# VH-VL binders against Proteasome subunit beta type-11 (Psmb11), part 37

Target 1, 253 residues: Proteasome subunit beta type-11 (Psmb11), of Mus musculus (Mouse) (q8bg41)
Amino acid sequence: TTTLAFRFRHGVIAAADTRSSCGSYVACPASRKVIPVHQRLLGTTSGTSADCATWYRVLRRELRLRELREGQLPSVAGTAKLLAAMMSCYRGLDLCVATALCGWDHSGPALFYVYSDGTCLQGDIFSVGSGSPYAYGVLDRGYHYDMTIQEAYTLARCAVAHATHRDAYSGGSVDLFHVRESGWEYVSRSDACVLYRELQKARSLEQELEAKACGIYPEPATPQGARECKELFVEQEEVTPEDCAIIMKTETM
Short names: E, the ipSAE of ESMFold2; O, the ipSAE of OpenDDE; V2, 0.75 times the mean of E and O plus 0.25 times the DockQ between their complexes.

## First folded at step 14 (VH-VL; framework fv_zagotenemab)

Design y03 (from x03 with light chain S94L Y99W; at its last look DockQ between E and O 0.53; V2 from the best seeds 0.70)
Fold by ESMFold2, look of step 14:
Structure y03 (fold): chain C 253 residues (1-253), chain A 120 residues (1-120), chain B 112 residues (1-112)
Amino acid sequence: as target 1 above (253 residues)
Amino acid sequence: EVQLVQSGAEVKKPGESLKISCKGSGYTFSDYWIGWVRQMPGKGLEWMGIIYPGDSYTKYEKNFKGQVTISADKSISTAYLQWSSLKASDTAMYYCARLEYDEGWYFDLWGQGTLVTVSS
Amino acid sequence: EIVLTQSPGTLSLSPGERATLSCRSSQSLVWSEGDTYLHWYQQKPGQAPRLLIYEVSNRATGIPDRFSGSGSGTDFTLTISRLEPEDFAVYYCLQSTKWPYTFGGGTKVEIK
């Protein structure tokens, strides 16, 4: 699995491979690892698909209830806090979910990482899954906040395609999503092998032209690492009995 | 049996108060929103408001805010619709309904209706 | 608030005929991808409304397959492929995407 997301001037990009399997036998053809939560919010999936589907279903229901009570949906940060609190109710079970929440709210583009132990981190770049070291390698060299939309799409496609080439558990196609102020959009699904070869040829040519300049250009800065959630949990918040009751009701159904 | 049972028909005069009820059974009453719907004679359906009996949180449709009171007593699984001073224009059928929000946010369970007639 | 406009107001038909009822919304009823909260109810004289179709096209439990729903965004249709004697009633669309929830004005399907 390779998932990534990054925040930049024009929003948040989310991308992932489509590889899946049904145990050790003939695999299902593909799966979506970037899941809409609502019109301005996407989540990535990591861990089992059943665990992720359950948590996103519960999250959507809770967001609808809060919208009914408060007249508007929570912020991306508020949604990350809510998801982390819900996951904390079942901390220590065999559920293992790591997700990046990619959204745009009143404060602009926002990106949060949430893990099933209640961890919540704000950042500009996240990659998760067995292919993430390879994706980070590409992101580290190419990321800057002020990218154009086309540069951001190319970077995301390159990072996932590279990871699918190197990582045995990643493959299939590259799904690409873009969260703008107006909401998210599904940009493309491209064959990872074809995309990798196309991008590899283009990169090689660009590297040859850049090397001719005797290395006078600055090295790319180190990638923007994940920031701690300054406005959200650095420690897990306590879950209310109401939150647990809501989850229990969902699990029973 | 999962059901909502409303109180019986009422005949009232203008200026009188009235409180009608909607009792839920066969499910955990406090876990589901209850809404109230008015149907004037020969007319369509219109929402009046909604309540969560678990904490009595209410929302009103704007035309009914201040005109009626929606409340609930979760200890007896009952929601209420109340007027402090009835008008002839309050003559209508009133329904309560339960919001199903686990499977798709629709009203799946309806009371039989309470006919309120206000005339002098 | 979201206004639902149903048409026609009255549909006079004979048993066995096909009925097509329209519901048009003043705003999109899509909450998120795959979640459009437009529902159809049937009301017979002297009875409470009964759920027919939820989320545009899903038949409620016990509803015959002659009832179907379709549409997207702001335009929705309820179709009764072959009217039975018990289908002569008033039909309402309901949106639950945004509070306040609202009904359409209703379409009365009556015997010609």
Scores: ipSAE 0.689, ipTM 0.870, lowest interface PAE 1.3, mean pLDDT 83
Fold by OpenDDE, look of step 14:
Structure y03 (fold): chain C 253 residues (1-253), chain A 120 residues (1-120), chain B 112 residues (1-112)
Amino acid sequence: as target 1 above (253 residues)
Amino acid sequence: EVQLVQSGAEVKKPGESLKISCKGSGYTFSDYWIGWVRQMPGKGLEWMGIIYPGDSYTKYEKNFKGQVTISADKSISTAYLQWSSLKASDTAMYYCARLEYDEGWYFDLWGQGTLVTVSS
Amino acid sequence: EIVLTQSPGTLSLSPGERATLSCRSSQSLVWSEGDTYLHWYQQKPGQAPRLLIYEVSNRATGIPDRFSGSGSGTDFTLTISRLEPEDFAVYYCLQSTKWPYTFGGGTKVEIK
């Protein structure tokens, strides 16, 4: 799993891959890891899919209850604290859930990290999941608060795409969301592999252009040999259905 | 059986006080909100207010605030709607309803209604 | 306050005909993606309202399949595919997205 969110001048970006993995196997190639909580609040999810879904269901219920009682929804900070408090009460159930809660309230755009142990942190950049170390590497280089919307989208796509390229538990597509003052919007879904290739090409072109501008004609690097990507055709051994002849020896006693 | 049973029809004079009841059975009464809905003769449904019997938290629709009192006794699984001084305009059918939460709030259970007639 | 407008006020039909009832909201009833809190109730003469549809399109328990709900945002529809004699009643929409919860004015389905 690779999820990320970061706060910038124009709101909060949330992005995630869509590969769902259970242990060593891929369960679903098109899972949603960015979950709408309400019109102005998104949560990213890392952990068991069932646990994450349950917590968000509980959170939504609690938010609706509070809205009914108080006439308004809590702030993003209040919601994060609420979630953290709820999770802390279930310590010991071996629940492992990490979430980035992002939204826009009267105080502006806000981003929180919430963990199943009750940890609640406010910040500007969070990435959660097995791919998060890779995502952080990209985010730390490219992030600045005054990014344009396009720069922010590109950064988020790049971070998730790079993470999915390296992390075996991440893949599928990249979902991109933008939390604005008016509410969250779904921006795009892109194939992670395609996106990664496109981003690499774009970078190469930029580097070539910069090299040309600097008058540094790199000597034509001798084409080091195209290492044949040996497509490890893992021959799917056709497990022939034959061997389940469990000989029910009916011993006639 | 899960049900709400309301008190019987009432005939009153203007200025009299009235308290009608709604008793829940077949479920944990304290865990569900109860709403009161007015229906004037030949008219539509009007939301009056809600109460959570568990802690007696009450919220009124603005037009009914101060006009009626909603209360509950969770020990006997009963919600109440009361008037301190009835008006002829209070003549209506009054329903209690249970507010259910299944990914949202809706009234899933209704009492049979209590007809209140206020006449001189 | 959210205002729900139901149309028509009266619908005169024969048994076996299709009934289409409209409920329009003055504001969007979307609370979140997939969460729209519009509900439909049936009220027969002298009876309490009965839940038909909750959250736009979900049939309540025991409701026949001839009843269906649809819509999004501000426009919602209750459809009765084939009217049965017992379906002649008043139908109300209710929103519970924002307090105060509000009912529509109702649509009376009557025998032609």
Scores: ipSAE 0.832, ipTM 0.922, lowest interface PAE 0.7, mean pLDDT 90
ESMFold2 (binder alone), look of step 14: mean pLDDT 91; pTM 0.926

Design y04 (from x03 with light chain S94L K98R; at its last fold request DockQ between E and O 0.58; V2 from the best seeds 0.73)
Fold by ESMFold2, look of step 14:
Structure y04 (fold): chain C 253 residues (1-253), chain A 120 residues (1-120), chain B 112 residues (1-112)
Amino acid sequence: as target 1 above (253 residues)
Amino acid sequence: EVQLVQSGAEVKKPGESLKISCKGSGYTFSDYWIGWVRQMPGKGLEWMGIIYPGDSYTKYEKNFKGQVTISADKSISTAYLQWSSLKASDTAMYYCARLEYDEGWYFDLWGQGTLVTVSS
Amino acid sequence: EIVLTQSPGTLSLSPGERATLSCRSSQSLVWSEGDTYLHWYQQKPGQAPRLLIYEVSNRATGIPDRFSGSGSGTDFTLTISRLEPEDFAVYYCLQSTRYPYTFGGGTKVEIK
């Protein structure tokens, strides 16, 4: 499982892989790991889908009860504290381990990490799941608060796709969501293997343009130069979309 | 038996006070919101307000704020609707209803209704 | 405040006919993805309302299969596939998506 979220100038991005964790011999086709809580709030999931679905059902009920009393939904911070408190009360049920709440309220874009032991942290970047170390590697290199929307989308897609390539328990597709002031929207779902291939092609083109500007690789067909170009292209194109699909199928089972 | 039982029909004169009741049984009364609904003769249903008996938190619909008082006594599982001074326009059927919020946020349990008639 | 407009006001039909009742909302009744709190009630003379359909399309316990609900967003329909004599009553839609909760004006289904 790889989930990530980050806050930036134009809102909060949430993204995740779609690999399903099944306790059965039969593989599940896909799972949704970014879950709408309400119109201005998303949550990510970790652990089993059933545990997280239970927590979000309970959370939605409590949010509706508070909306009934107060005339408006709690802030993202207030919601995070509520969820943390609820998880503390239900520690014996073991229903969920970690989530990131991504929203927009009167304080602007907001991002909180909530863990089932009652931990509640505010931050600009969170990644959770077995693939999160790989996602953090990409995020740490590319994140800045003032990214354009397209830069943020590219960063999120790249981070999850890289994690699915490296982490045996992540795969399938990349789901991308964007929380704006007006609410969340589902931006895209892209095949992770195809996306990783597109990322590698873009890096190869960037290296080619840099080499042409530098003059280091004037003739790729040169015996030594062809070897260098082959290694660059081979490194970026070692895994085909078909190979990724087979690996994901095997890992899902 | 899970039910809401309302007090009996009332015939009153303008200017008199009235307090009608809605008693819940067979469930934990204080855990569920209770709403009051008015149905004037030949007219549709309209919400008057709601109360959470657990802490007596109350909300009124704008047309009824200041016109009626909604209250509850959780120790006897009873909600109340009261007027300090009745008007002829208060002649109507009054229902209480329980909000079910685990499965669909609908009113699943209704009292039998209390007919209030206000005339000289 | 969300206004529910029911049409027609009165529907005159014979037993065995199909009844189609409309409820239109002034605002979307979607609270979150998958949660649309539009409900249908039946009221016979001298009785409290009875729940028929909850959350657009789910039949309440004990409600016959001839009752069905559909719709999305702001437009909703209650259908009675073949009217029985006991189905001649007033039908109300109710929204509980946003307080204050509101009823529609009602549709009276009467025998022709």
Scores: ipSAE 0.690, ipTM 0.863, lowest interface PAE 1.4, mean pLDDT 83
Fold by OpenDDE, fold request of step 20:
Structure y04 (fold): chain C 253 residues (1-253), chain A 120 residues (1-120), chain B 112 residues (1-112)
Amino acid sequence: as target 1 above (253 residues)
Amino acid sequence: EVQLVQSGAEVKKPGESLKISCKGSGYTFSDYWIGWVRQMPGKGLEWMGIIYPGDSYTKYEKNFKGQVTISADKSISTAYLQWSSLKASDTAMYYCARLEYDEGWYFDLWGQGTLVTVSS
Amino acid sequence: EIVLTQSPGTLSLSPGERATLSCRSSQSLVWSEGDTYLHWYQQKPGQAPRLLIYEVSNRATGIPDRFSGSGSGTDFTLTISRLEPEDFAVYYCLQSTRYPYTFGGGTKVEIK
């Protein structure tokens, strides 16, 4: 899994791959890892798809309950804290869920990292999942707060595409979302492999142009053969999915 | 069986006080919101308000605020709707309903209704 | 306050015919993607309302498949594919997306 979110001048970008794993098998239907929580709230998810979906279901329920009581939704920060608190109550269940929660409230765009141990951190850049180290490598190089919308989109696509190229557990498509003041919008879905190739080509062209501008005629790099993305079927041993029926007993605190 | 049972029909005079009840059974009463709905004779359904029996948090629709009191006693799994002084215009059927909030956000369980008749 | 407008007020049909009931909202009823809290209730004379459809298109338990709900945003439809004698009743839409919750004015389905 590769998910990311970052805050910039024009809101928050959230992006994720769509590869899903069913137990030890990578051949699962595409999953949506950027989850709408509310019209103004998005969450990215890393962990078991079932667990993540459950947490967001519970989160939506709790938000609705709070809205009923208070007449309004909590802030993004309040939502993040709520999620963290909820997750912390289940620490004993070995639930490993990492999320980037982002949204736009009265204070503006906000981004939080929330982990199943109750960790809640505010920040400008978060990536979660097995591909996150690769995504951070790209984000750290390209990120600046004053990016244009197009730059931000490109950066997010690039980060996920690069991560999917390197991370065996990431792949499929790249979903891209943009959180604005009016709410979140779905921007695009692109094939991760195609996107990576396009980005590589664009980079090569830029380098060639720069080299030409500097009077350095690089010798034509011999086209290193399109190494076929050999699906390394790592035969991971059949860990029998014990039915983690997470009976979320809402114990009323 | 999961059900809401309301108190029987009431015939009252203007100026009298009234308290009708809605008793839940077959589920944890304190964990579910109870809404009240009015239906005047030959008219549609009107939202009155809602209560959470667990802590007695209550919200009223603006037209019913100050006109009625919604309360609950979780110890006996009962919600109440009361008037301090009835008016002829209070003549209606009153329903209590349970809010489902886990699988959705809808009223899944209804009382059978309590007919309140206010006549001189 | 969200206003729900149901149309028609009365629908006169024969058994076996298709019934189409409309409920329009003054505002969008979308709370989140996948969460639109528009519901349909059936009320027969002298009875309490009964849940038919919740969240636009989900049939409640025990509701026949001839009942279906559809719609999005502000426009919603209840369809009875083939009217049975027991389907002649008043139908209400309810929104619970925003407080206060509000009912439509109802549509009476009566026998022609």
Scores: ipSAE 0.897, ipTM 0.966, lowest interface PAE 0.5, mean pLDDT 90
ESMFold2 (binder alone), look of step 14: mean pLDDT 92; pTM 0.944
OpenDDE, look of step 14: ipSAE 0.877; ipTM 0.951
ESMFold2, look of step 16: ipSAE 0.659; ipTM 0.854
ESMFold2 (binder alone), look of step 16: mean pLDDT 92; pTM 0.944
OpenDDE, look of step 16: ipSAE 0.878; ipTM 0.953
ESMFold2, look of step 19: ipSAE 0.659; ipTM 0.849
ESMFold2 (binder alone), look of step 19: mean pLDDT 92; pTM 0.944
OpenDDE, look of step 19: ipSAE 0.834; ipTM 0.932
ESMFold2, fold request of step 20: ipSAE 0.653, 0.652, 0.656; ipTM 0.846, 0.843, 0.848
ESMFold2 (binder alone), fold request of step 20: mean pLDDT 92, 92, 92; pTM 0.940, 0.940, 0.939
OpenDDE, fold request of step 20: ipSAE 0.894, 0.873; ipTM 0.965, 0.954

Design y05 (from x03 with light chain S96N; at its last look DockQ between E and O 0.62; V2 from the best seeds 0.73)
Fold by OpenDDE, look of step 14:
Structure y05 (fold): chain C 253 residues (1-253), chain A 120 residues (1-120), chain B 112 residues (1-112)
Amino acid sequence: as target 1 above (253 residues)
Amino acid sequence: EVQLVQSGAEVKKPGESLKISCKGSGYTFSDYWIGWVRQMPGKGLEWMGIIYPGDSYTKYEKNFKGQVTISADKSISTAYLQWSSLKASDTAMYYCARLEYDEGWYFDLWGQGTLVTVSS
Amino acid sequence: EIVLTQSPGTLSLSPGERATLSCRSSQSLVWSEGDTYLHWYQQKPGQAPRLLIYEVSNRATGIPDRFSGSGSGTDFTLTISRLEPEDFAVYYCSQNTKYPYTFGGGTKVEIK
């Protein structure tokens, strides 16, 4: 899993891959790891899919109840604290959930990290999941608060695409969301492999242009071999119906 | 069986006080919100207000605020709607309804209604 | 306050016919993606309202498949594919996306 969120001048960007890995079992290619909480709040999810879904269900319920009682939704900070408090009460359930809550409230764009142990942190950049170290490497180099919207989109796509390229537990597509004052917006879904290739090409072109501008004739970089994304076609071994026949014979003796 | 049972029909005069009841059974009464809905003769449904029996938190629709009192006694799984002084215009069917809020957000259980007739 | 407008006020049909009821909201009823708190209630003469459809398109327990709900945002529809004699009633849409909760004016489905 690779999820990320960062706060910038124009709101909060949230992005995630779509590969779901259940341990050693078949990755579902179309898991949604950025979950709408309400119109102005998104949550990224890392952990057991069932657990994450449950927590967000509970969170939404609590938010609705608070809205009924108080006449308004809590702030992003309040929501993060609420989630953290709820998770802390269930520590005995061995739930491992990491989430980045991204929202816009009266104080502006806000980003919080919440963990199942009750940890709640405010910050400008968070990445969670097995691919997060790779994502941080990209984010740390490219992030600045005053980014344009396009720069922010590109950075997020790049970070997730790079992470999916390196992390065996990340892949599929890259979902991109933008939290604005008006609410969250779904920006795009792109194939992670395609996106990575495109980004690599773009970088190469930029480097060539810079090299030309600096009068440095780069020696022709030997084309490092396009490592073929070997689509591990896990050949579904067709369990041929013949193997079911053997178990019935032994009971008759 | 999960049900809401309301008190019987009432015939009153203007100026009299009235308290009608809604008793829940078959579920944990304190854990579910109870809404009240008015239906005037031949008219539609009107939202009145809601109470959480667990802590007696109550919220009214603006037109009913100060006109009625919504309360609950969780020890006997009963919600109440009361008037201090009835008016002829209070003549209506009154329904209590349970709010589901875990699996959804809707009124899944309704009382049979209490007819209140206020006449001189 | 969110106003729900139902149309038509009265729908006169014969058994076996298709009924289409409209409910229009003055504001969006979307609370979050996948969460739109518009519901349909059926009320037969002399009876309490009964939940028919919840959250736009979900049939309540025990509701026949001839009932279906659809819509998004501000426009919602209840459809009865083939009217049965027991379906002649008043139908109310209701919202609880925003407080105060509100009901539509109702549509009376009557025998032609």
Scores: ipSAE 0.830, ipTM 0.932, lowest interface PAE 0.7, mean pLDDT 90
Fold by ESMFold2, look of step 14:
Structure y05 (fold): chain C 253 residues (1-253), chain A 120 residues (1-120), chain B 112 residues (1-112)
Amino acid sequence: as target 1 above (253 residues)
Amino acid sequence: EVQLVQSGAEVKKPGESLKISCKGSGYTFSDYWIGWVRQMPGKGLEWMGIIYPGDSYTKYEKNFKGQVTISADKSISTAYLQWSSLKASDTAMYYCARLEYDEGWYFDLWGQGTLVTVSS
Amino acid sequence: EIVLTQSPGTLSLSPGERATLSCRSSQSLVWSEGDTYLHWYQQKPGQAPRLLIYEVSNRATGIPDRFSGSGSGTDFTLTISRLEPEDFAVYYCSQNTKYPYTFGGGTKVEIK
């Protein structure tokens, strides 16, 4: 499982793979791991989608009760504290152990990490799941708060796609959501294998262009001394933000 | 077994006070919001307000705030609607209803109604 | 506040006929994806309202299959496929998406 979320100038991005795993049996690659809570709030999952969806159903009910009392929905921070408290009170068979709440309230875009022990952390970047170390690698290299919307979409897609390639328990498709002031939007569902191959093609193109920039020798085969072209800088095999931008330019979607 | 039972019909004169009741049985009364609905003769249904009996927190519809008092006594599983000074325009049928929130979000249980007649 | 407009005001039909009742909302009744809190109630003369359909299309316990609900967002329909003598009543739509909660004006379904 790979889930991620990050806050930037134009809102909050949430993305996840769609692979479901349960006891190593054949999993459904179309499962949803980003779940709407209300119009301006999303939650990610950790563990089985059915059990986490049940937790979010209970959360939505509690939010309706509080909205009835107060006349408006709690803030993202208030919702995060409520979810943490609910998770701490239940010891049941299944729990949604670690989640990210992604929203927009009166204070602007907000992102909280919620863990079942009662932890609530506000932050700009969170990734959860077995694929998260690989997702963090991509995010750490490419993230900045002032990204454009297209840069953010590309970064999220690249981070999840690379995690699905490296992590055996991640795969299927990449779901991408964007929370704006007006509410959340389901941006895309893209095949993770296709995305990864497109990243490899972009990397290959960069290597090809760099090779073409250097390959002329002034006098390669003479009895006298000869000058030779400087060896090309070997591109690191890790994905860069430029690789992600090339993928976006290649797609017309 | 699960029911809301309202107090009987009332005939009153303008200026008199009145308190009508809605008693819940067969469930944990204090856990569920209770709403009051008015139906004027020959007219439709309109919400008056709601109460959470667990802590007596009350909300009123705009046109009823200051006109009626909604209260509850959870020790006897009873909600109340009361007027300090009745008007002829208060002649109507009054219903209480329980908000179901375990399996959805709707009013599933209704009292039988209390007819209040205010005549000069 | 959300206004529910029901049409027609009165629907005069014979037993066995199909009844179609409309409810239009002044704004969307979607609270969250998959959660639309529009409900239908039946009220017979001298009786309290009873729940027929909850959350657009779900029949309440004990409600016959001839009652069905449909719609989305702001436009909703209650259908009675074959009217029975006991179905002649007033029908109200109701919303619980946004407080203050509201009812439609009602549609009276009458014989003839």
Scores: ipSAE 0.695, ipTM 0.873, lowest interface PAE 1.3, mean pLDDT 83
ESMFold2 (binder alone), look of step 14: mean pLDDT 92; pTM 0.944

